# VH-VL binders against NAD kinase (nadK): the designs that were tried, part 180

Target 1, 268 residues: NAD kinase (nadK), of Syntrophomonas wolfei subsp. wolfei (q0aze0)
Amino acid sequence: MKIILVNNRFKENTEKKAQEIAGQLSALNVEVIIDNGLDEPYAGTVDFIMVLGGDGTMLRAARRYGQRAIPVLGVNMGTVGFLSNIEINELAEYLPLILREEYSLEARMMLEVAVFQQQSLLTRVFCLNELLLRSNSPRMLSFALEISGQKLEPYRGDGLIVSTTTGSTAYSLSAGGPIADPQLDAFIVTPVASHIINKRPLVVSPEREISLHLLEEREAIIGIDGQIKMDFGAENRVLIKRAPHPLLMVNLKAKPFFTSIDRSLQRQ
Key: E = the ipSAE of ESMFold2; O = the ipSAE of OpenDDE; V2 = 0.75 times the mean of E and O plus 0.25 times the DockQ between their complexes.

## First folded at step 19 (VH-VL)

Design UU3 (from RR11 with heavy chain H102Q; framework fv_patritumab; at its last read DockQ between E and O 0.91; V2 from the best seeds 0.86)
Fold by OpenDDE, fold request of step 20:
Formats: sequence, C-alpha cells, structure tokens
Structure UU3 (fold): chain C 268 residues (1-268), chain A 121 residues (1-121), chain B 113 residues (1-113)
Amino acid sequence: as target 1 above (268 residues)
Amino acid sequence: QVQLQQWGAGLLKPSETLSLTCAVYGGSFSGYYWSWIRQPPGKGLEWIGQIYHEGDTNYNPSLKSRVTISVETSKNQFSLKLSSVTAADTAVYYCAREGLKQWTPYGMDVWGRGTLVTVSS
Amino acid sequence: DIEMTQSPDSLAVSLGERATINCRSSQSVLYRSYNKNYLAWYQQNPGQPPKLLIYWASTRESGVPDRFSGSGSGTDFTLTISSLQAEDVAVYYCQQYYTVPRTFGQGTKVEIK
C-alpha cells in the first residue's frame, strides 16, 4: 500500500504529525509520500490520500490529486470546517480500517476551470469550492456571463462566484448564496455586490458550461478556492465546466451535514 | 508512451481536397488539443490548426477558409481536410499533441512521422 | 498574430564551441499569473519531425542533454548549446503557444565549422 500525506508546511503541527504518521505507517510496511505543497504533486500511483489539517489543506489536496480517482480522507487538526471526516486523535482507531480499505466513499463534484488568452488555452485548474471573479480596484467590473451559449445581460458589480455545492458553505455563503446539499451536483452562481438590486443567485445544472469575459479594458482578479490568484484581462476568457472526475471523499465516521451545519456555521 | 500514426493520400491534383487522419495510441485522447502542422520542402513550419477532444477548433487565419479539422473520439482519431489545393500546398504534414504539464500547455511533445502530400497536374 | 523571428538563419560552429540562437516575438508571450513564457524550442533532423527540446523558455524536456539551455523572457529568447556535438547538427525552431495561431520562427540551421 502507498499513501500520500498532505499537510501545510506553514503549520508546524501538521508537519510534525505528518512525520510521526509516516513513521508509524512505514513500520507497518506502508510506503508514504509527504506532500506539504512545496514540490509538484506526486506523479506515481497511490492507493490513499490522507489530508492533515483543515478545509484549506483539503482544497489544496483536491486541486492536486482530485482527478486521479484516489480516496481522500480529511483528518482535522483543531480547525473548524466541513471537509474533514475524523479528528487527529481518532486516527489510531480508524487506521486498521484504512489499511483494510473498509470505508465508504462520497463523490463530490469539482470545477474544471479553463483560462484562455483569446482562444488559446493558458491553463486548467480543478477546484472543489469555487472560482471568484472580482475587481482589483474599488471600481465595479463589467463582464459578460454566458451559460450554455445563452448570453445574459451585462453584469456590473464587484464580482461573481461560481461554486460547487461543496463550496456553497464557503465564500458563496458569505456573498448571500444558498446552502446546498453536498450530495447534489450543481453550479451555484452568486453575485458579489451587483449594481442590480436584489440580483439573485443561480442554481445551474452540472451539464451546462459557464463562460466569463470582461467588457472593458482593465484588469481583474480570478481567485480559486481563496488560495490561487490569477490576473484576468480584457483578452482573457474563463470557461467553467464540471470536472470529469469527482473527488472521492472517505467516510469513516458518519457526519450529518444538515444537523451539524448550524453549529459549524456559528463557529466560523 | 504516446504515439501518433497518420495516413492519407500523398498525391493530389489541383482543386482536389487533401484528407489526412491521425490516430493516437498509448495514451489519453481526452484533455488535449491536437494540432496539424505542415512544412513545404526546404521551408519552415506552419501551424494549420488545432482541435480539442470535444471538438472545439482553432484555425490559422491564412487557411481558415479551406481547412476543416474533425475528431472521431470513439477511435481516438482526428482528421484534416484542406480544400482547393494548389502547388503551394505541397508539404510534409504532421499531426502533433499539445502536451500538458500539470494541466498547463508546454509545447508539442508528440509528433507523427509526417505525410508528404504533393500537388501536381 | 505573433511573429517569431530567429537569428541567425544559419550558424557554423566548431565542435566543442558554444552555439547561440536568438528568437524574438512581436508580442510578449509571458503569462504573468504563472510567470511562465509560452515559448518552446525544437530540433529537427532531416526526414524527421521536430523534437521538443525546451519549454517555458528555459526548462529542458526529459532526455535532453545538459548542454542545451534556454533563456529569456517577454519577447527576447535564446537557445544555447554550450559545447556543440556532431549530433547537434540540425535545424532549430522557436515557437510561441501563448496565442492562436501558433507561430514558429523561420528556423536556424546549425552546422559544424
């Protein structure tokens, strides 16, 4: 068995714990790769991914490994969030189940974000929560939103969020988006301070495509999961689709979403 | 390793339509742009166009009116058609993959062996 | 379209000596967000397709000897062969993949002096 441990190199406690767990797993004849984000994602075949930390670390792990159809377990290390399944102090208890592959999987839709220079692909990014388009100044943006070839009225405002249902409890929520069942596949398109009063969020089928481009000669910013920042200009386009593969999240312990959401949200 | 095999008629008369096909082996067809490039004898390289596995195309403006690139995803193949050929279209034609590193393009990393197409009366 | 211009058209270099090829783009091919230049170098031998040597202006493709290096940013780029070998006799092309259409330099023929 081969396992990747994903941690945050800027959080010393997660680094130390990763080393400790790596030692324990090695003693059990499990091959371990530690990924603290410093290097490129490990390209070899692996059987399991363990994320040590919080939601932020999970988002990074999803971007790096989410399209490889590998089980991913979130192990919370003292943070509040929605993406961890067990606590670090529970790991010893569940480790035998992990090694025997006795767990359930929950598929979570991811976004495929393609950034273009004119019609030329610059890069693709896969993400679990959302894409944000926002102004890089106090001035409002003017941009075009197109859904499956349907051109909506020009948008004016501070920005726009395109989120998965998983991401509905992230930035989209803060912007007034709906809370969505993570077992549902859908896009959530949430306005950020639109000049149109009472502009409502859109819930869009995962079968559709969403396109964004600026309608003015100025610079904007694209944010991915609140962690990646990209410049976005008049000659750029973004195409958002459902990722070809969902993230396979490991369920070792039951974690009821709706009965715990109020508690979780109150702590954030 | 990924390999490209290409085939088609190598001799054409003026006004005919060039038709070439490229097949992908040993790797994924999905997720990539696939390009056609040509090289006249003793000359440099000219990009003809590209196609994404889902069918989206971009063409060189100099050839756009005569070029059609298509995909057959079930066969992992993509094809080139160039209509109304003249002697100026005589060249070695290559198919190529536009490779990705961490989902970011980095160059044409896999090439077919090329097909010489001669246009003569 | 982004025009690519190489210099020189032909270069004769003694074995073991340095070969330098320049490439200029009419527009910047720098993707600022990633700080990567969308510029590649290819080597082509007679009767063969081009072979990718350098990508993102300065990164060697797997299997490419250390004597090959790429440098530059924005609009000016250089391919350097630190010590020319007999097998390096070929035509070299720069290519931008920042925009469509893709465009190549006119090529530089490298020969042994």
Scores: ipSAE 0.929, ipTM 0.971, lowest interface PAE 0.4, mean pLDDT 95
Fold by ESMFold2, fold request of step 20:
Structure UU3 (fold): chain C 268 residues (1-268), chain A 121 residues (1-121), chain B 113 residues (1-113)
Amino acid sequence: as target 1 above (268 residues)
Amino acid sequence: QVQLQQWGAGLLKPSETLSLTCAVYGGSFSGYYWSWIRQPPGKGLEWIGQIYHEGDTNYNPSLKSRVTISVETSKNQFSLKLSSVTAADTAVYYCAREGLKQWTPYGMDVWGRGTLVTVSS
Amino acid sequence: DIEMTQSPDSLAVSLGERATINCRSSQSVLYRSYNKNYLAWYQQNPGQPPKLLIYWASTRESGVPDRFSGSGSGTDFTLTISSLQAEDVAVYYCQQYYTVPRTFGQGTKVEIK
């Protein structure tokens, strides 16, 4: 069995604990690869991914490994969030179940984001929470939104969020979007400080394709999961689709979304 | 290891349609742009166009009125048709993959062996 | 369209000497967000398809000897062969993949004196 341990090198406790857990797993004849964010993602095949840390570390793991359709377990080492399943002090209790593959999986929709220079692909990025288009200056953006070729009235404001249901409790919520059940597959399209009255959030079928481009030359950016920033200009467009594979999240311990929502939001 | 194998008729008369096929082996067809490039004898390389696995195309403006690139996804194949050929279309024709590293373009990383197409004068 | 201009058109270099090829684009091919130039270099031996040597202007493809190096950014790029070997006799092309249509330089023929 080969496992990736994902941690954040800038949090000393996770690095030390990752080494300790790797030692324990090696003693059980489990091959361990540590991904602390410094190097390129591990390119070889693995059976399981264990994320040591909070929601931010999980978001990075999802971007790096989510399209490989490999089970991913969130192990909380501090602040309880939306994406961890067990606590670090419970790992020893659950480790036999992990090794025997005695757990269930919850599928979480991801976004596939393709950024273009006109018609030429610049890059593709996968994300778990959201894409943000926002102004990078005091001026408002004017931009076009198309959904499966259907052109909506132009938007004017600070920007737009295209979120998964998992991302509904992140930036989309702060911008006035609804909280969505993460077991639903949908896009949530939330305007940011819209100057146009009645530009309300939209909930959109995951089968749709969403396209964005600027209508005027302005300084703008695309943000991905609050962790990646890309410049975005009048010559660019972005296409957003449901990613080919959901993130496969491991469930070992019951953690109902709705009964924990207030507590989890306090810790964002 | 991804491999491209290409075939088609090598001798044409003026006004005929050039037709070439490229098959993809040992790798994924989905998620990539696939290109055709030509090279007249003793001359440089000219990009003809590309196609995404879902069917979207981009063509060189110099050839756009005569060129059609198509996919047959069920066979992992893409094809080139160039209509109304003249002697100026005599060239070696290559298929190629537009490569990706970390889902980011990095050049044409896999090429077919080439097919010489001669248009009689 | 981004035009690609190579110089020189041909080069005669003694074995073991340095060969330098220049490539200039009419527009920047730098994707600033990734700090990557979408510029590749290819080697083409007679009767063979082009082979990718260098991508993102300066990164060697796997299996390419250390004597090949690329440099430059934005619009001005060079390919350097630090110590020419007999097997390096070929035509070399630069190519941008920042926009469509994809465009190649006209090629540089490298020969042994």
Scores: ipSAE 0.774, ipTM 0.907, lowest interface PAE 1.2, mean pLDDT 91
ESMFold2, look of step 19: ipSAE 0.772; ipTM 0.905
ESMFold2 (binder alone), look of step 19: mean pLDDT 93; pTM 0.955
OpenDDE, look of step 19: ipSAE 0.912; ipTM 0.966
ESMFold2, fold request of step 20: ipSAE 0.760, 0.749; ipTM 0.903, 0.900
ESMFold2 (binder alone), fold request of step 20: mean pLDDT 93, 93, 93; pTM 0.956, 0.956, 0.956
OpenDDE, fold request of step 20: ipSAE 0.927, 0.921; ipTM 0.971, 0.970
ESMFold2, last read: ipSAE 0.706, 0.765, 0.754; ipTM 0.878, 0.901, 0.899
ESMFold2 (binder alone), last read: mean pLDDT 93, 93, 93; pTM 0.956, 0.956, 0.956
OpenDDE, last read: ipSAE 0.920, 0.923, 0.927; ipTM 0.970, 0.970, 0.971

Design UU5 (from RR11 with heavy chain H102Q, light chain T99K; framework fv_patritumab; at its last fold request DockQ between E and O 0.94; V2 from the best seeds 0.86)
Fold by OpenDDE, fold request of step 20:
Structure UU5 (fold): chain C 268 residues (1-268), chain A 121 residues (1-121), chain B 113 residues (1-113)
Amino acid sequence: as target 1 above (268 residues)
Amino acid sequence: QVQLQQWGAGLLKPSETLSLTCAVYGGSFSGYYWSWIRQPPGKGLEWIGQIYHEGDTNYNPSLKSRVTISVETSKNQFSLKLSSVTAADTAVYYCAREGLKQWTPYGMDVWGRGTLVTVSS
Amino acid sequence: DIEMTQSPDSLAVSLGERATINCRSSQSVLYRSYNKNYLAWYQQNPGQPPKLLIYWASTRESGVPDRFSGSGSGTDFTLTISSLQAEDVAVYYCQQYYKVPRTFGQGTKVEIK
């Protein structure tokens, strides 16, 4: 068995724990790769991914490995979030189940974000939570939103969020988006301070495609999961689709979404 | 390793339609742009156009009116048609994959062997 | 369209000596967000398709000898062969993949002096 441990190199406690766990797993004849984000994602075949930390670390792990159909376990290390399944102090208890592959999986839809220079592909990014288009100045943006070829009226505001249902409890929520069942596949399109006061969020079928481009000669910013920033200009286009592969999140213990959401949200 | 095999008629008369096909082996067809490039004898390289596995195309404006690139995903194949050929279209035609590193394009990393197409009366 | 211009058209270099090929683009091919230049170098031998040598202006493709290196940013790029070998006799092309249409330089023929 080969396992990737994903941690945050900027959080010393997660690094130390990763090394400790790696030692324990090695003693059990498990091959371990530690990924703290410094290097490119491990390209070899692996059987399991363990994420040590909070939601931020999970988001990074999803971007790096989410399209490889590998089980991903979130192990919380004292943070508040929605994406971890067990606590670090529970790992010893559940480790035998992990090694025997005795767990269930929950598929979570991811976004496929393609960024273009005019008609030329610049890059693709897969993400678990959301894409954010926002102004890089105090001025509102003017941009075009198209859904499955349907051109909406020109949009003016500070920005726009396109989120998965998983991401509905992230930035989209802060922007006034609805809370979505993570078992549902859908896009949530949430306006950020639209000049139209009553601009409502849209819930969009995962079968549709969403495209964005600026209607003015200025620079904006694309944000991915609140961690990646890209420049976005008048010659750029963004195409958002459902990712070909969902993230396979490991469920070792029951964590009811709706019974825990109030507690989690009030703690934030 | 990924390999491209291409085939088609190598001799055409003026005004006929060039037709070439490229097949992908040993790798994923999905997720990539696939290009056609040509090279007249003793000359440089000219990009003809590209197609995404889902069917989206981009063409060189110099050839757009005569070029059609299509895809057959069930066979992992993509094709080139160039109508109303003249002697100026005589060239070696290549199919190629536009490769990705971490989902970012980095160049044409896999090429077919090329097909010489001669247009003569 | 982005025009690609190479210099020189032909280059004769003694074995073991340095060969330098320049490539200029009419527009910048730098993707600022990633700080990557969408510029590639290809080697083509007679009767063969082009072979990718350098990508993102300065990264060697797998299997490419260390004597090959790429440098530059924005609009000016250079391919360097630090010590020319007999097997390096070929035509070299630069290519931008920042915009469509894709465009190539006119090629540089490298020969042994």
Scores: ipSAE 0.930, ipTM 0.972, lowest interface PAE 0.4, mean pLDDT 95
Fold by ESMFold2, look of step 19:
Structure UU5 (fold): chain C 268 residues (1-268), chain A 121 residues (1-121), chain B 113 residues (1-113)
Amino acid sequence: as target 1 above (268 residues)
Amino acid sequence: QVQLQQWGAGLLKPSETLSLTCAVYGGSFSGYYWSWIRQPPGKGLEWIGQIYHEGDTNYNPSLKSRVTISVETSKNQFSLKLSSVTAADTAVYYCAREGLKQWTPYGMDVWGRGTLVTVSS
Amino acid sequence: DIEMTQSPDSLAVSLGERATINCRSSQSVLYRSYNKNYLAWYQQNPGQPPKLLIYWASTRESGVPDRFSGSGSGTDFTLTISSLQAEDVAVYYCQQYYKVPRTFGQGTKVEIK
């Protein structure tokens, strides 16, 4: 069995704990690859991904490994969020179940984001929460949104969020979008400070293709999960689709979404 | 260990349609752009066009009116048709993958062996 | 379209000596957000398809000897062979993949002097 252990080297004691856990797994004849974010993602075949940290560390793991359709376990290291399943002090208790593969999986939709220079692909990025298009200057953006080739009335404002249902409790919520059940597959399209009074958040079928481009030359950026920034200009276009694979989140311990939602939001 | 195998008729008369097929082995067909490139004898390389695995195409404007690239996803194949050929279309034709590293383009990383197509006078 | 111009068209270099090939693009091929130039170098031996040597202007493809190096940014690029070997006799092409249509330089033939 080969496991990737994803940590955040900037969280206090996370590196030390990751080495301790790697030692424990090695003693059980488990091959461990540590991903602390400095190197390129491990390219070889692995069976399981263990994320030591909060939602931010899970978002990075999802971007790096989510399209490999490999089970991913969130292990909380102190700060409660939406994406961890067990606590670090419970890991030893659950480790036998992990090694025997005695757990369920919860699928979470991801976005596939393709950025173009006109018709030429520049990059593709996968994300778990959202894509943000926003102004990078004091001026508002004027931009076009197309959904499956249908051109909506032009947008004018600070920007737009295209979110998964998992991301509905992140930036989309702060911008006025709805909380969505993460078991649903959908896009949530939330305007940011729209000048156009009747631009409401949209809930869109996951089978749709969403594209965005600027209508005037402005300094803009594309943000991915609040962690990646890309410059975005009048020559660019972005295409957003449901990713080919969901993130496969390991469930060892029940975490009821609806009865826990207020507590989880308070900790963000 | 991706490999491209290409085939098609190598001798044509003027005004006929060039037709070549490229098959992809040992790797994923999905997620990539697939290109055709040609090289007249003793000359340089000319990009003809590309197709995404879902069917979207981009063509060299110089050839756009005569070129069609298509995909047969169930067979992991893509094809080139170039209509109304002349002697100027005599070349070695290559298929190639537009490679990705960290989901970002980095050049044409896998090439077919090439097919010489001669247009007789 | 982005035009790619190589110089020289032909180059004769003694074994063990340095070969330098220049490539200029008519427009920038730099994707500034990633700080990557969408510029590749290929080697083509007679009767063979091109082989990718260098990508993103300066990164060596796997299995390419370290005597090959790429440099430059924006519009001006260089391929250097630090110590020419007999197997390096080939035609070399630069190619941009920042825009469609993809375009190649005209090629540089490298020969032993």
Scores: ipSAE 0.761, ipTM 0.899, lowest interface PAE 1.3, mean pLDDT 91
ESMFold2 (binder alone), look of step 19: mean pLDDT 93; pTM 0.957
OpenDDE, look of step 19: ipSAE 0.910; ipTM 0.966
ESMFold2, fold request of step 20: ipSAE 0.744, 0.725, 0.719; ipTM 0.893, 0.887, 0.884
ESMFold2 (binder alone), fold request of step 20: mean pLDDT 93, 93, 93; pTM 0.956, 0.957, 0.957
OpenDDE, fold request of step 20: ipSAE 0.929, 0.923; ipTM 0.972, 0.971

Design UU6 (from RR16 with heavy chain H102Q; framework fv_patritumab; at its last fold request DockQ between E and O 0.92; V2 from the best seeds 0.86)
Fold by OpenDDE, fold request of step 20:
Structure UU6 (fold): chain C 268 residues (1-268), chain A 121 residues (1-121), chain B 113 residues (1-113)
Amino acid sequence: as target 1 above (268 residues)
Amino acid sequence: QVQLQQWGAGLLKPSETLSLTCAVYGGSFSGYYWSWIRQPPGKGLEWIGEIYHEGDTNYNPSLKSRVTISVETSKNQFSLKLSSVTAADTAVYYCAREGLKQWTPYGMDVWGRGTLVTVSS
Amino acid sequence: DIEMTQSPDSLAVSLGERATINCRSSQSVLYRSYNKNYLAWYQQNPGQPPKLLIYWASTRESGVPDRFSGSGSGTDFTLTISSLQAEDVAVYYCQQYYTLPRTFGQGTKVEIK
């Protein structure tokens, strides 16, 4: 068995724990690779991914490995979030189940974000929560939103969020988006301070495509999961689709979403 | 390793339609842009166009009116048609893959062996 | 279209000596967000398709000898062969993949002096 441990190199406690767990797993004849984000993602075959930390670390792990159909377990290390399944102090208890592959999986839709220079692909990014288009100045943006070839009226405002249902409890929520069942596949399109006061969030089928481009000669910013920043100018276009593969999140312990949502949100 | 095999008629008369096919082996067809590139004898390289595995196409404006690129996903194949050929279209035609590093293009990393197409009366 | 111009058209270099090929783009091919230049170098031998040597202006493709190196940013790029070998006799092309259409330099023929 081969396992990747994903941690945050800027959080010393997660690094130390990763080393400790790696030692324990090695003693059990499990091959371990530690990914602290410094290097490129491991390209070889892997059986299991363990994420040590909070939601931020999970988001990074999803971007790096989410399209490889590998089980991903979130192990919380004292943070508040929605993406961890067990606590670090529970790992010893559940480790035998992990090694025997006795767990269930929950598929979570991811976004496929393609950024273009005119019609030329610059890059693709897969993400679990959201894409954000926002102004890089105090001035409002003017941009075009197209859904499956349907051109909406020109949008004016601070920005726009395109989120998965998983991401509905992230930035989209702060912007006034709806809370979505993570078992549902859908896009959530949430305005950020639209000049239209009654502009409502859209819930869009995962079968549709969403396109964005600026309608003015200025630069904006694309944000991915609140961690990646890209420049976005008049010559750029972004295309958002459902990712080909969902993230396979490991369920070792029952964690009811709706019964705990209020408590979780109040802690944030 | 990924390999491209291409085939088609190598001799055409003026005004006929060039038709070439490229097949992908040993790797994923999905997720990539696939290009056609040509090289006249003793000359440089000219990009003809590309197709995404989902069917989206981009063509060189210099050839757009005469070029059609299509895909057959069930066979992992894509094809080139160039209509109304003249002697100026005589060239070695290559199919190629736009490679990806971490989902970012980095160049044409896999090429077919090329097909010489000669246009003569 | 982004025009790619190589210099020189032909280069004769003694075995073991340095070969330098320049490539200029009419527009910048730098993707600022990634700080990567969308510029590639290819080697082509007679009767064969081009072979990718360098990508993102300065990164060697797998299997490419260390004597090959790429440098530059924005609009000016250089391919260097630190010590020319007999098997390096070929035509070399630069190519931008920042915008469409994809465009190539006119090629530089490298020969042994």
Scores: ipSAE 0.927, ipTM 0.969, lowest interface PAE 0.4, mean pLDDT 95
Fold by ESMFold2, look of step 19:
Structure UU6 (fold): chain C 268 residues (1-268), chain A 121 residues (1-121), chain B 113 residues (1-113)
Amino acid sequence: as target 1 above (268 residues)
Amino acid sequence: QVQLQQWGAGLLKPSETLSLTCAVYGGSFSGYYWSWIRQPPGKGLEWIGEIYHEGDTNYNPSLKSRVTISVETSKNQFSLKLSSVTAADTAVYYCAREGLKQWTPYGMDVWGRGTLVTVSS
Amino acid sequence: DIEMTQSPDSLAVSLGERATINCRSSQSVLYRSYNKNYLAWYQQNPGQPPKLLIYWASTRESGVPDRFSGSGSGTDFTLTISSLQAEDVAVYYCQQYYTLPRTFGQGTKVEIK
């Protein structure tokens, strides 16, 4: 059995704990690859991914490994978030179940984001929470949104969020979007400080393709999961689709979404 | 690992349609753009166009009116048709993959062996 | 369209000596967000398809000898063969993949003196 341990090497406690857990797993003849964010993602085959940390560490793991359809377990090491399943002090209790593969999986939709220079692909990025289009200057953006080739009336404002249902409790919520059940597959399209009052948040079928481009020359940014930033200009276009594979989150311990909303949101 | 095998008729008369097929082995067909490139004897390389696995195409404007690229995803194949050929279309035709590393383009990393297509006078 | 211009058209170099090929694009091929130049170098041996040598202007493809190196950024690029070997006799092409259409340099034939 080969697993990846994903941690944040800049957090003292998590790096030390990751090394401890890697040692314990190695003693059980489990081959361990540590991904602390410094190196390129491990390219070889693995059976399981264990994320040690909070929602931010899980987001990085999802971007790096989510399209491989590998079970991913979130292990919380601090403040309670939305994406962990068990606490670090419970790991010893659940480790036998992990090794025997006695767990269920919850699928979480991801976004596939393709950025173009006109029609030429520049890059493709996968994300779990959201894409943010925002101004990179004091000036508002004027931009076009297309949904499966249907051109909506132009937007004007600070930007736009296209999120998954998992991302509905992140930036989309602050911008006025709804809290969505993460078991649903959908896009949530939330304007950011729109100057056009009738631009309401939209809930959109996961089968749609969403396209964005600027209508005038402005400095803009595409943000991915609040962690990746890409410059975006008038010559660019972005296409957003449901990713080919969902993130497969391991469920060892019941973690009811609706009864935990307030507790999980305290970190916002 | 990934290999491209190409085939099609190599000798044509003027006004006929060039038709070539490229099959993909040993790797994923999905997620990539697939290109056709040609090289007249003793000359350089000209990109003809590309197709995404879902069917979206981009063509070189110089050839757009005569070119059709199509995909048969169930067979891991893509094809080139070039209509109304003349002697100027005599070339070696290559299929190639637009490669990705970390989901980012890095050039054409896999090429077919080429098919010489000769258009008689 | 981004035009790609190579120099020289032909180059004769003694075994073991340095060969230098230049490539200039009519527009920048740098994707600033990734700090990557969308420029590749290919080697084409007689009767064979092109083979990818260098990508992102300076990164060597797997299996390519370390005597091959690429440098440059934006619009000006160089392929260097630090110590020419007999098997390096080929035509070399630069190619941009920043915009469509994809365009290649006209090629540089490298020969042994």
Scores: ipSAE 0.761, ipTM 0.901, lowest interface PAE 1.3, mean pLDDT 91
ESMFold2 (binder alone), look of step 19: mean pLDDT 93; pTM 0.957
OpenDDE, look of step 19: ipSAE 0.915; ipTM 0.966
ESMFold2, fold request of step 20: ipSAE 0.748, 0.753, 0.750; ipTM 0.894, 0.899, 0.899
ESMFold2 (binder alone), fold request of step 20: mean pLDDT 93, 93, 93; pTM 0.957, 0.957, 0.956
OpenDDE, fold request of step 20: ipSAE 0.925, 0.919; ipTM 0.969, 0.968

